VHH binders against Rho GTPase-activating protein gacW (gacW). Designs and how they scored, part 21

Target 1, 182 residues: Rho GTPase-activating protein gacW (gacW), of Dictyostelium discoideum (Social amoeba) (q54g18r699to880)
Amino acid sequence: VTLTDKAQINASTIELPPLVSRSIDLLMEQGISSVGIFRTCASATALKKIKTRFEAGEDIDLKAENVDVDTVAGVLKSYFRELPNPIFPENLHEYFFQAMRQSSNEEIIQSLKDIIDQLSPLECKMIKKLFHLLHLISLEKDVNMMSPENIAICWAPTFFRSFASELLPINSFMIVNYFDIF
Short names: E, the ipSAE of ESMFold2; O, the ipSAE of OpenDDE; V2, 0.75 times the mean of E and O plus 0.25 times the DockQ between their complexes.

## First folded at step 7 (VHH; framework vhh_7ubx_2)

Design q8 (from q1 with S31R S56K; at its last look DockQ between E and O 0.06; V2 from the best seeds 0.00; counts 0 for: pae E 10.3 > 2, placed apart)
Fold by OpenDDE, look of step 7:
Structure q8 (fold): chain B 182 residues (1-182), chain A 119 residues (1-119)
Amino acid sequence: as target 1 above (182 residues)
Amino acid sequence: QVQLVESGGGLVQPGGSLRLSCAASGFTFSRYAMTWVRQAPGKGPEWIAVITSGGKTYRDDSTKGRFTISRDNAKNTLYLQMTSLKPEDTALYYCAKGLYEYGEPFDYRGPGTQVTVSS
């Protein structure tokens, strides 16, 4: 078993925060076709209530409680926004810029794979699951009106913070090419 | 201190046009992306157009064919050219510094300018 294989095995056993896993699962089930998902604002009060419960360690059954998808979307985004560092830390931003300068999609994809490999196993697992959701949402753009670019705009500040606008293209690219990257 | 002041709103008939302006001060305008956001009655805020510091534009599908975002860095001004206006475009329009974040306050936005489309 190679070190890479061990890392993959270890990654598979890593548990995501309930907020992340439950939110993404609910959105995959109920949010994909929601018009303006991640763009339409939910009740701030509702969002805060759910977030507080997760932070208190409660494993909320979002589906059973009929929590609306916009609230769940807001909760999910807030988790990543409130990380001490952006999920794509600043020390990696230059590599994203370099990836954008590649001459072929294959080269870009490879560069992005290399960047993702710099994340911790937990971060990798979270990002993979999140971008899977974002990709699925993008596929339904004719219904939900959320193109990869629209989704990228919604998430780039959370992902990259100060370089969000400059890295919009690569963010969109990552959403579109999810299966090749992750 | 960051300041943004929107102008150009008003009452217009369906099919009409308006040009919104946003005067920016208190920061290096040319270094930041800018966003137009609107909030219709009873609805949450939504971004409708973004222009990066490099001049790339992003627009929502509902307004993409009708609205154009631009900027004049020399004048520290952001613009939104609106054409073929519809009643559903009635909203308070905000200029915001940076990219839109869903459900979150912008770093800064102005007080807004009211656009009302009615026959």
Scores: ipSAE 0.468, ipTM 0.775, lowest interface PAE 1.3, mean pLDDT 91
Fold by ESMFold2, look of step 7:
Structure q8 (fold): chain B 182 residues (1-182), chain A 119 residues (1-119)
Amino acid sequence: as target 1 above (182 residues)
Amino acid sequence: QVQLVESGGGLVQPGGSLRLSCAASGFTFSRYAMTWVRQAPGKGPEWIAVITSGGKTYRDDSTKGRFTISRDNAKNTLYLQMTSLKPEDTALYYCAKGLYEYGEPFDYRGPGTQVTVSS
């Protein structure tokens, strides 16, 4: 077996937290056409009720309960915002900056893939599923008003736990080039 | 330089009313969504209400409709009208500026004004 084969085997057996998997699944089905998704505010009370149930171990069927799209989007974003360590911690930021200094898109993509490969198997599986959703949202920007740049503004502070402006084009690039990077 | 300055806080008895103001400068106020957030000692921040550049408002259910957000674009001022105040409303209240005409993210905040509800 190769390192790639080992990583694929590990990824296929890892279970995502229900909050993450259920939220992304609902948003892929019902959220892609939602105007301002991830930018529109959700009710803090509704968000807290759903979060509390997930934290108590409940596997909520969000579709069956008709949970509002903006509430689900807020729950998902809040999960990543509240992680003990951000998905892309500060010690990776210089690697991201160096990747973007490569002279061609192909080299940038390969460098970003190498950074993603350093994440834990659970982190990789989560961001692969999440960035798939973000990519699909960006393809429908004429309907939902969420360009890759708009999505990057909403998510970069959560992914990197930083407001550094240099992170925005990196996040946007990863959303646009999802299939090549993830 | 973006600047937000809150005022109108103070000590008030339960059941009383206050009107908070947020004076904005250093940006085109009318282009952006604005919000009020509160933070009690030792607790995390809690958003209260959002107003879009077009004047549409969103509020959190926790205030039970007792708080009303508004804006005066001619005066570059955001307001929060608070009524039927309760001791649980005691907190530091601050305004924040959005990046867009509606909703999240919010990228600048003021230092806040203290509201204390006690008899």
Scores: ipSAE 0.005, ipTM 0.267, lowest interface PAE 10.3, mean pLDDT 84
ESMFold2 (binder alone), look of step 7: mean pLDDT 83; pTM 0.835

## First folded at step 8 (VHH; framework vhh_7ubx_2)

Design r1 (from k33 with V50I; at its last look DockQ between E and O 0.83; V2 from the best seeds 0.00; counts 0 for: pae E 5.6 > 2, framework grips)
Fold by OpenDDE, look of step 8:
Structure r1 (fold): chain B 182 residues (1-182), chain A 119 residues (1-119)
Amino acid sequence: as target 1 above (182 residues)
Amino acid sequence: QVQLVESGGGLVQPGGSLRLSCAASGFTFSSYAMTWVRQAPGKGPEWIAIITSGGSTYRDDSTKGRFTISRDNAKNTLYLQMTSLKPEDTALYYCAKGLYEYGDLSDYRGPGTQVTVSS
């Protein structure tokens, strides 16, 4: 069993924050074909209301309450944006740059796998679930108008902070090659 | 202080063209990506075009082919050339410093310029 396998096994026992798990689940169910998902946001007021409830520890049934997918998307992105540190720790950002310099897709993918392996179990689990969603959204780009590039733009500031612009290509690559990386 | 001032908006007929400008000050303009954002009535803000400090451009598919983003670093000015305008393009258009993300850079955008496309 590789360290990666062990980390994955351990990650399976780690519970995601309800905000993250429930939001992603809802978006997988209802948000994949939503035009401009993550690019367009619902009202700030609606987003704040839902976010506040999650922060209060409320068990929100997003589906039952018919919460708008754009609101949920906003809440999800807000969560990651407001983390003390980016979900991709800053100390790993250089490795993303190095990954971009690889000469083949296979090498890039391997570099990215190595980066992901450096994440904490919780971070890894969150990123895997999130990028699964982003990948699924990208597959429906003809319907939702959200190409991998568009999605990458929406999330790059959250993932890479000050290096968001420079790491857009690798962010897009990660979305496209989800199954090979994660 | 970061200051952004948009201009060039107005009323135009469908199929018409407009060129928006954004005058930037209070930061090293050439070192930052810039974003055009628009907000239509009853909708949230959405980015439509981005240009990096290196000159790479990204555009939303809905405006791709019609809108062109560019910058003049010597003038600290961002541009958005709009062609083949549609009623759906009616919105308040903002210039934003960096990669605009809803809620994050509210302080790094201008007051906006109104674009109205109507027959």
Scores: ipSAE 0.405, ipTM 0.747, lowest interface PAE 1.4, mean pLDDT 91
Fold by ESMFold2, look of step 8:
Structure r1 (fold): chain B 182 residues (1-182), chain A 119 residues (1-119)
Amino acid sequence: as target 1 above (182 residues)
Amino acid sequence: QVQLVESGGGLVQPGGSLRLSCAASGFTFSSYAMTWVRQAPGKGPEWIAIITSGGSTYRDDSTKGRFTISRDNAKNTLYLQMTSLKPEDTALYYCAKGLYEYGDLSDYRGPGTQVTVSS
């Protein structure tokens, strides 16, 4: 095994928070065709119940309990919203703006790959799994009514916190071009 | 303190039109994106239309072509022009400061204006 192989093996053993992994897995199985996913808000009561159980350390089998899609979507988004640092902190925003100025999609994609390389291994693993889900949702927009632009609107305040409205186009681009970027 | 006051709702027949207004105060209106959100009975809130500080607009696909968002920065007022109204558009409509942020609209939204579409 080489050093690169050891680094890749170490990255594969990083455990995602159960809330993140279980939520994304359920949404990939049951949420892709859900009309208005991430745009339609969950019941505040249902959301609070699931959040407090995860925060208390409970191992929740969301599928076995038939937790509704909008509740799972809300729990997932709230996790990222409540991170101490946003997944794309302000010191990266200039790089996103520079990427938006590139002349070709290939240059934009390379710039985005460079930005992703600045994230921690855990952050990279989380956003790769999350953006995979967002990409799959965008492919079914005729069923779920969630275009890449709609998804970006729902997530940009959570991803960037500041300057979110100015970053909507690059957020949408990342969703569409998931496989080339991640 | 941020204040948003919606008006222009009412009872209208299917196919009708309404223009909603949102009067804003307590912040630099021209510096922020603004959002129209609706909430039907028994459902959670959903955004409908967004206008950025730079004037770019975004609309949900189900109302595209029927609803137009606009702003007048000199009057600190946000607008939603609604046409071809359908019974499923019946909801409480309110404006919000910024992009739609799930679960955090209570501090940066108005009390709303009721739109009822029925014969």
Scores: ipSAE 0.148, ipTM 0.579, lowest interface PAE 5.6, mean pLDDT 84
ESMFold2 (binder alone), look of step 8: mean pLDDT 80; pTM 0.804

Design r2 (from k33 with Y58W; at its last look DockQ between E and O 0.48; V2 from the best seeds 0.00; counts 0 for: pae E 8.6 > 2, framework grips)
Fold by OpenDDE, look of step 8:
Structure r2 (fold): chain B 182 residues (1-182), chain A 119 residues (1-119)
Amino acid sequence: as target 1 above (182 residues)
Amino acid sequence: QVQLVESGGGLVQPGGSLRLSCAASGFTFSSYAMTWVRQAPGKGPEWIAVITSGGSTWRDDSTKGRFTISRDNAKNTLYLQMTSLKPEDTALYYCAKGLYEYGDLSDYRGPGTQVTVSS
């Protein structure tokens, strides 16, 4: 059992924030084919209402309440955007740049795996679940108009903050090659 | 204060060309990526092109081969050269500082310039 395997096993016992787990689950079920998912914003009021409830500790049944997928998408993105630190810690951003300089996809993938291994168990679990969603969305790009590049534009500021524009290629690469990386 | 002013829009026939400009002020233009965004009637905003501070470009597939994004840092101006225009390109075109996030950075985009492609 590799260190990575052990980390994954340990991560399985880590509880995700209800906002993250519920939102991603709902989007996996109902949001994959939604045109412009993560590009279109729901009403600020609707987003605030749901976000406030999660922040209050409520475990909302988004499906039962028929919450709009764009609202859920907005809530999810807002959560990661409002973290004190980016979900990819700033100290790791240089490694993403190094990954981009690799000469082969295999080397890039390995570099990215190494970066992911440096995340905390919770960060790793959240990123894995999130990028799974993003990958699934990208597969339906002909329906939802959300290519990996389009998704990368939507999420890069949240992931990399000041280096968002420079790391767009690697962000897109991570979405496309989800199964090889995670 | 960040200010962005788009210009160059207008009415053009299908197959025509337009060159949009965005005059930037209130920030160090050369240090930031810039984005062109458009919004068609009844649709949400969509990014179409990004240019980094270093000059690298990132473009949406729908406009690749037809639209070219560029910048002149000495003039604090962003450009969008549009060719082979189609009716579906009809939209209000915005210039945005950084990577555009709809609804979050309203102060980081201009009022827009209207592009209408019609026979």
Scores: ipSAE 0.424, ipTM 0.752, lowest interface PAE 1.5, mean pLDDT 91
Fold by ESMFold2, look of step 8:
Structure r2 (fold): chain B 182 residues (1-182), chain A 119 residues (1-119)
Amino acid sequence: as target 1 above (182 residues)
Amino acid sequence: QVQLVESGGGLVQPGGSLRLSCAASGFTFSSYAMTWVRQAPGKGPEWIAVITSGGSTWRDDSTKGRFTISRDNAKNTLYLQMTSLKPEDTALYYCAKGLYEYGDLSDYRGPGTQVTVSS
């Protein structure tokens, strides 16, 4: 087994969709301090234009094209909203509720990790990158006005495809405890 | 068919107060979170307050302390008490069924009530 062969074997990875990867990277660089990120809408025309290009397979350099932060945020959220099945499908919701009833944060965290491990490898990789961004946004709430609770309001219906109010604190908890869960 | 009808808007001077109401029908009001949203001229919609089915409230941090969301499940009515109003609060205010979701409010919202804050 040659050095090249070992490097190729170890380099095997799951590729994220360009929309997800490029959007999160730009938002991590330029969006953390944006007031109202994910709450404030961009124009519907701007969203459709960028989304259509990604769906056609283009790997857009969002930074070079000066795409504004709210458009990128909207495109990213739209991707998860339009998945054939939600990231956290209904058959897992009761497990999420049970996890939150555990007696300690450590047990809650472990239970949430177990649920997330049931997602596909691609889904896990996507939400790990996304929740990293959401966590960083929540740490800067004094600048961007997006507390974990505000972010959860914007994202829980998309993640769970459900309006059940009990999902808000679950989403908020996962944002706050990102490093322990993901 | 879901119906939401807002009322209580109007012209008010800076520092004034208004109480908005949202009458709901066509769904089990007590089983859903409810949201107040506003849309300023030339801008997209933004949420300002949420009340869960269990009565917990979540508010936009910048309006915390000035706006109070409440609900009366017996009357199928959502409320927004606004105080210390500023010109920046001028917007169309509407209620929405459920939690705010970016880009999805058109199917689950009322027509809104105009709030104008000016001298």
Scores: ipSAE 0.012, ipTM 0.374, lowest interface PAE 8.6, mean pLDDT 83
ESMFold2 (binder alone), look of step 8: mean pLDDT 79; pTM 0.795

Design r3 (from k33 with S106Y; at its last look DockQ between E and O 0.03; V2 from the best seeds 0.00; counts 0 for: pae E 16.3 > 2, placed apart)
Fold by ESMFold2, look of step 8:
Structure r3 (fold): chain B 182 residues (1-182), chain A 119 residues (1-119)
Amino acid sequence: as target 1 above (182 residues)
Amino acid sequence: QVQLVESGGGLVQPGGSLRLSCAASGFTFSSYAMTWVRQAPGKGPEWIAVITSGGSTYRDDSTKGRFTISRDNAKNTLYLQMTSLKPEDTALYYCAKGLYEYGDLYDYRGPGTQVTVSS
C-alpha cells in the first residue's frame, strides 16, 4: 500500500458534516432543474431555522420536511461562507492564477489538481462532492439558466472570500472540468 | 439590437499610450458590468479589466498600474486607458457586456479594435 493509496483510503472514510452531505444530496435529487439555483434568495427566517438545527447536531430529513430547494441552497452556501478560513485561502490565490496561465488545458488541469491536493482531507472530500453538484447543475443550464459562469458568480466570492473577477473564470473552469480535476 | 463598437486602436511604439473606447447601444448601459478582453493571434481570450455598474474596478495584476478601465454612463461609453505599452500587449481588444452588475461574465462582445505595439 503506497502512501498516496493510504491517504486516498483515509479521505474516503471521512464523514462529511450532515449539513453539507444532506444539503448536497437533496440538491442533486431535487435542485438540478431549479431555475436560478444558488442565485435565488431564500427566506432569511427559514434559512436561520434550518442552520440552527444542523448546528445543534440534528440530522434533518430535508425531504420529509419539504424544505424548499432555495432554502437548502442558501444553507449550503452559508456553511462555506462562515468557515473560519475560506476553502481557498488567500495564500493559494496566486497558485490558482499561475495555473490558469499555463499553455494547455492539460497543464492547467494538472496544476489545479496539485493545488486541490494541498487541502485537508475533509476539505477535499467536501469540495469534490460540492463541485460534482455544480457540474451537474451546469449540464442542465438550458433548463435551470445556470451556466458554469453564472454558478461561478454565485460561488467564487464564497470559495475564495474575494471579489476579484479573475477568480470567476477559474471557478467556472473547475466546474466544467470536474471529472479531470476532482 | 445590442451593439458594441470599439475604437481607438492602432500602431504605437513601445512605451506609448493609447485610449480605447467602446460605444454601447441597445441595452441599459448603466445597469451592467463592462469588461475589456484581449486576444493575441493563436491564443485564447484574456481578461484585462472589469468595471461594475456602480463604478468599482478590477484588473489583471500583470497590467496593474498600466491600464485603467472607466465608464461614462451618460455617453454609454466604456474606456481603457493604456500606458507604457509593450510588444506583448499586441492583440485584438474588445469590450463585452456583462450578464450582471458585477463580474466579467458576458453575453455580447464587440468586433474589437487592433492594438499593435512595434518598433
Scores: ipSAE 0.000, ipTM 0.109, lowest interface PAE 16.3, mean pLDDT 82
Fold by OpenDDE, look of step 8:
Structure r3 (fold): chain B 182 residues (1-182), chain A 119 residues (1-119)
Amino acid sequence: as target 1 above (182 residues)
Amino acid sequence: QVQLVESGGGLVQPGGSLRLSCAASGFTFSSYAMTWVRQAPGKGPEWIAVITSGGSTYRDDSTKGRFTISRDNAKNTLYLQMTSLKPEDTALYYCAKGLYEYGDLYDYRGPGTQVTVSS
């Protein structure tokens, strides 16, 4: 059993924050084909309202309430943005740079797997679910106008903080190669 | 203090062209990515173009082929060349330091320059 397998097993017993799990689930269902998803926000006010409710511990049925997908997307991203530390810890950022220097896609993928294996079980579970969503969104780029690069631009600051611009290529790569990495 | 000042906006007919400029000061311009953001009436802000400190450019698909982002580090100036303008391009255009985040601008932005495309 690889470290990845162990981490996945442990992660399976860890519950994601309701904001994260419910937001991603809704977006997977209703947001994949939304033009400019994660790029455009319908209402900042609406975003704040929903976020506040989640933070208050309210059990929000986003679907039942017909919450706009752009609002949900904004709430989801704000959660990760507001983490004390980036979801990819800063001590791992150098490894992303090293991954970019690999000579083949296979080597890059392996390097990224190794990085993911260093995440906590909760981080790993969140990242896996998030990147699944991002990958699905990217597949519909002809409809939603969100290429892997566009998505990467939207999320790189949240993922990599000060190295966001430099790590855009690897961020995009991770979105495209989701199934091979995760 | 970081300052960004956009210019070059105005009224233009469909199919016309504009070149926006952003004068930057108060930080090492060449060390930062820069972003053009626009906000149309009744809509949220959206990034349309990014240029990294290394010169790599990223553009949204809706403006690809029509808009070009560039920078002159010697002049501390960011540019957006707009061609084949459409009414839907009507918006307030902002220059932002760093990458734009969904619904939020990084660090600093200017007051914006209005672009209106109308016959």
Scores: ipSAE 0.486, ipTM 0.781, lowest interface PAE 1.2, mean pLDDT 91
ESMFold2 (binder alone), look of step 8: mean pLDDT 85; pTM 0.845

Design r4 (from k33 with S106E; at its last look DockQ between E and O 0.83; V2 from the best seeds 0.00; counts 0 for: pae E 3.1 > 2, framework grips)
Fold by ESMFold2, look of step 8:
Structure r4 (fold): chain B 182 residues (1-182), chain A 119 residues (1-119)
Amino acid sequence: as target 1 above (182 residues)
Amino acid sequence: QVQLVESGGGLVQPGGSLRLSCAASGFTFSSYAMTWVRQAPGKGPEWIAVITSGGSTYRDDSTKGRFTISRDNAKNTLYLQMTSLKPEDTALYYCAKGLYEYGDLEDYRGPGTQVTVSS
């Protein structure tokens, strides 16, 4: 990739990794009503099989293969878990804590928008799509039993690595306020 | 080394109660969130309760409030109070240091204690 190519790329032209896009699309279609999504896992063997195929470069049609929701959820979380750098790296944690200390929701939202603006275009596109899914799941908590807090617990170690429990409230806040932040 | 040892499991009839304990050593217990996780035969692990270092608790909504997590930082001990037990609660229960994370559990958990709910 040249400097000119990077300067011409915008969010609409960036292609997400197939694992991420295929998994989120399937979960938006079939996973919103799944009880315990992201908390319950079906099979370690099934998870490894699907993950290995994506890592080998296969663009799997998860819907056509009827891959179960919990396996797809596990594959998606494993992708973010295994990133060389976490999606919200440690150098941003103090800014997340500062956002948590703001006195109004408007100030918290603005602080979060400023943090997200520091991410690369690819990272922004990935988290926008992911948090959209997490928000939709939280709206159906009476069916799927996954409150914003429960979803935040499942994802905080993956998003933040260190200080995950201390960042649960701001993680939950981002899920609830998706449309204002992203 | 981090060491976690669960106890308090056993055979219980439906509707019964158990209190699980997790004795912790090898780390500053009060500084970490602690999690109870269960794994039924033939199933993957699932998180059921979390207590943060600050004492906030989170419970699996599917247990409908039947399980209560607590900690005693002076004794380096984590607890799970289970009530109104059902056959579907039959599983190996183990505690984990930190939040439950799929794929991370192995280095931060104990060997578990079996809970069997049967008539």
Scores: ipSAE 0.376, ipTM 0.714, lowest interface PAE 3.1, mean pLDDT 85
Fold by OpenDDE, look of step 8:
Structure r4 (fold): chain B 182 residues (1-182), chain A 119 residues (1-119)
Amino acid sequence: as target 1 above (182 residues)
Amino acid sequence: QVQLVESGGGLVQPGGSLRLSCAASGFTFSSYAMTWVRQAPGKGPEWIAVITSGGSTYRDDSTKGRFTISRDNAKNTLYLQMTSLKPEDTALYYCAKGLYEYGDLEDYRGPGTQVTVSS
């Protein structure tokens, strides 16, 4: 059993925060075709209310409560934004730059795989689930007006903090090539 | 302190054009990406255009082809050229330092300039 296999097994047993899992699940179901998803928020007040409930430990049934997808998207993004460290740790940011310098897509993909393998099991599980959502959203770009680049702009500050602008291309690349990377 | 001051807004008829400006101070303008954001009544803020420090531009699809973002680093000024304006473009327009993420850079934007497109 390779270290990678062990990490995958361990990741499968790790439970995602309810805010992350519930939000992503709802967005996968109801948010994929929403125009401007992650780009717009319906109500800041609504976002705060839902966020507060999650922070209080409530396992909110977002679907049953018919919570707006823009609100859910905002809550999800805020969670990652408010992490003490970016979901892609700063010590890995240089590797993203190196990945961008590769001469072929195959090399870029391999470099990104290597980076993902350096994440903690929880980080890896969260990122995989999140980027799956982002990829699905990107596939519906003709409907929701959210191209991979648009999505990348929305998330890059959360992913890369100070290097958000510089790493936009690789962020977009990761969204497009989700299945090859993850 | 970061200071951003938007100008150039106003009332315009559908199909008209406006050029917005953003005067920046309090930071090394040329070192940062800049973003135009707009907020329509009853809606949340949304980015519409980004220009990196290197000059790369990104635009949302709804304004793509009509709006052009540019910068003059010597003047510490960001621009948004708007053409073929539509009523749905009516909003308060902000410039922001960096990549504007909803809720993140409120302290790094100006007071905004109002654009109203109406017959």
Scores: ipSAE 0.523, ipTM 0.794, lowest interface PAE 1.1, mean pLDDT 91
ESMFold2 (binder alone), look of step 8: mean pLDDT 80; pTM 0.805

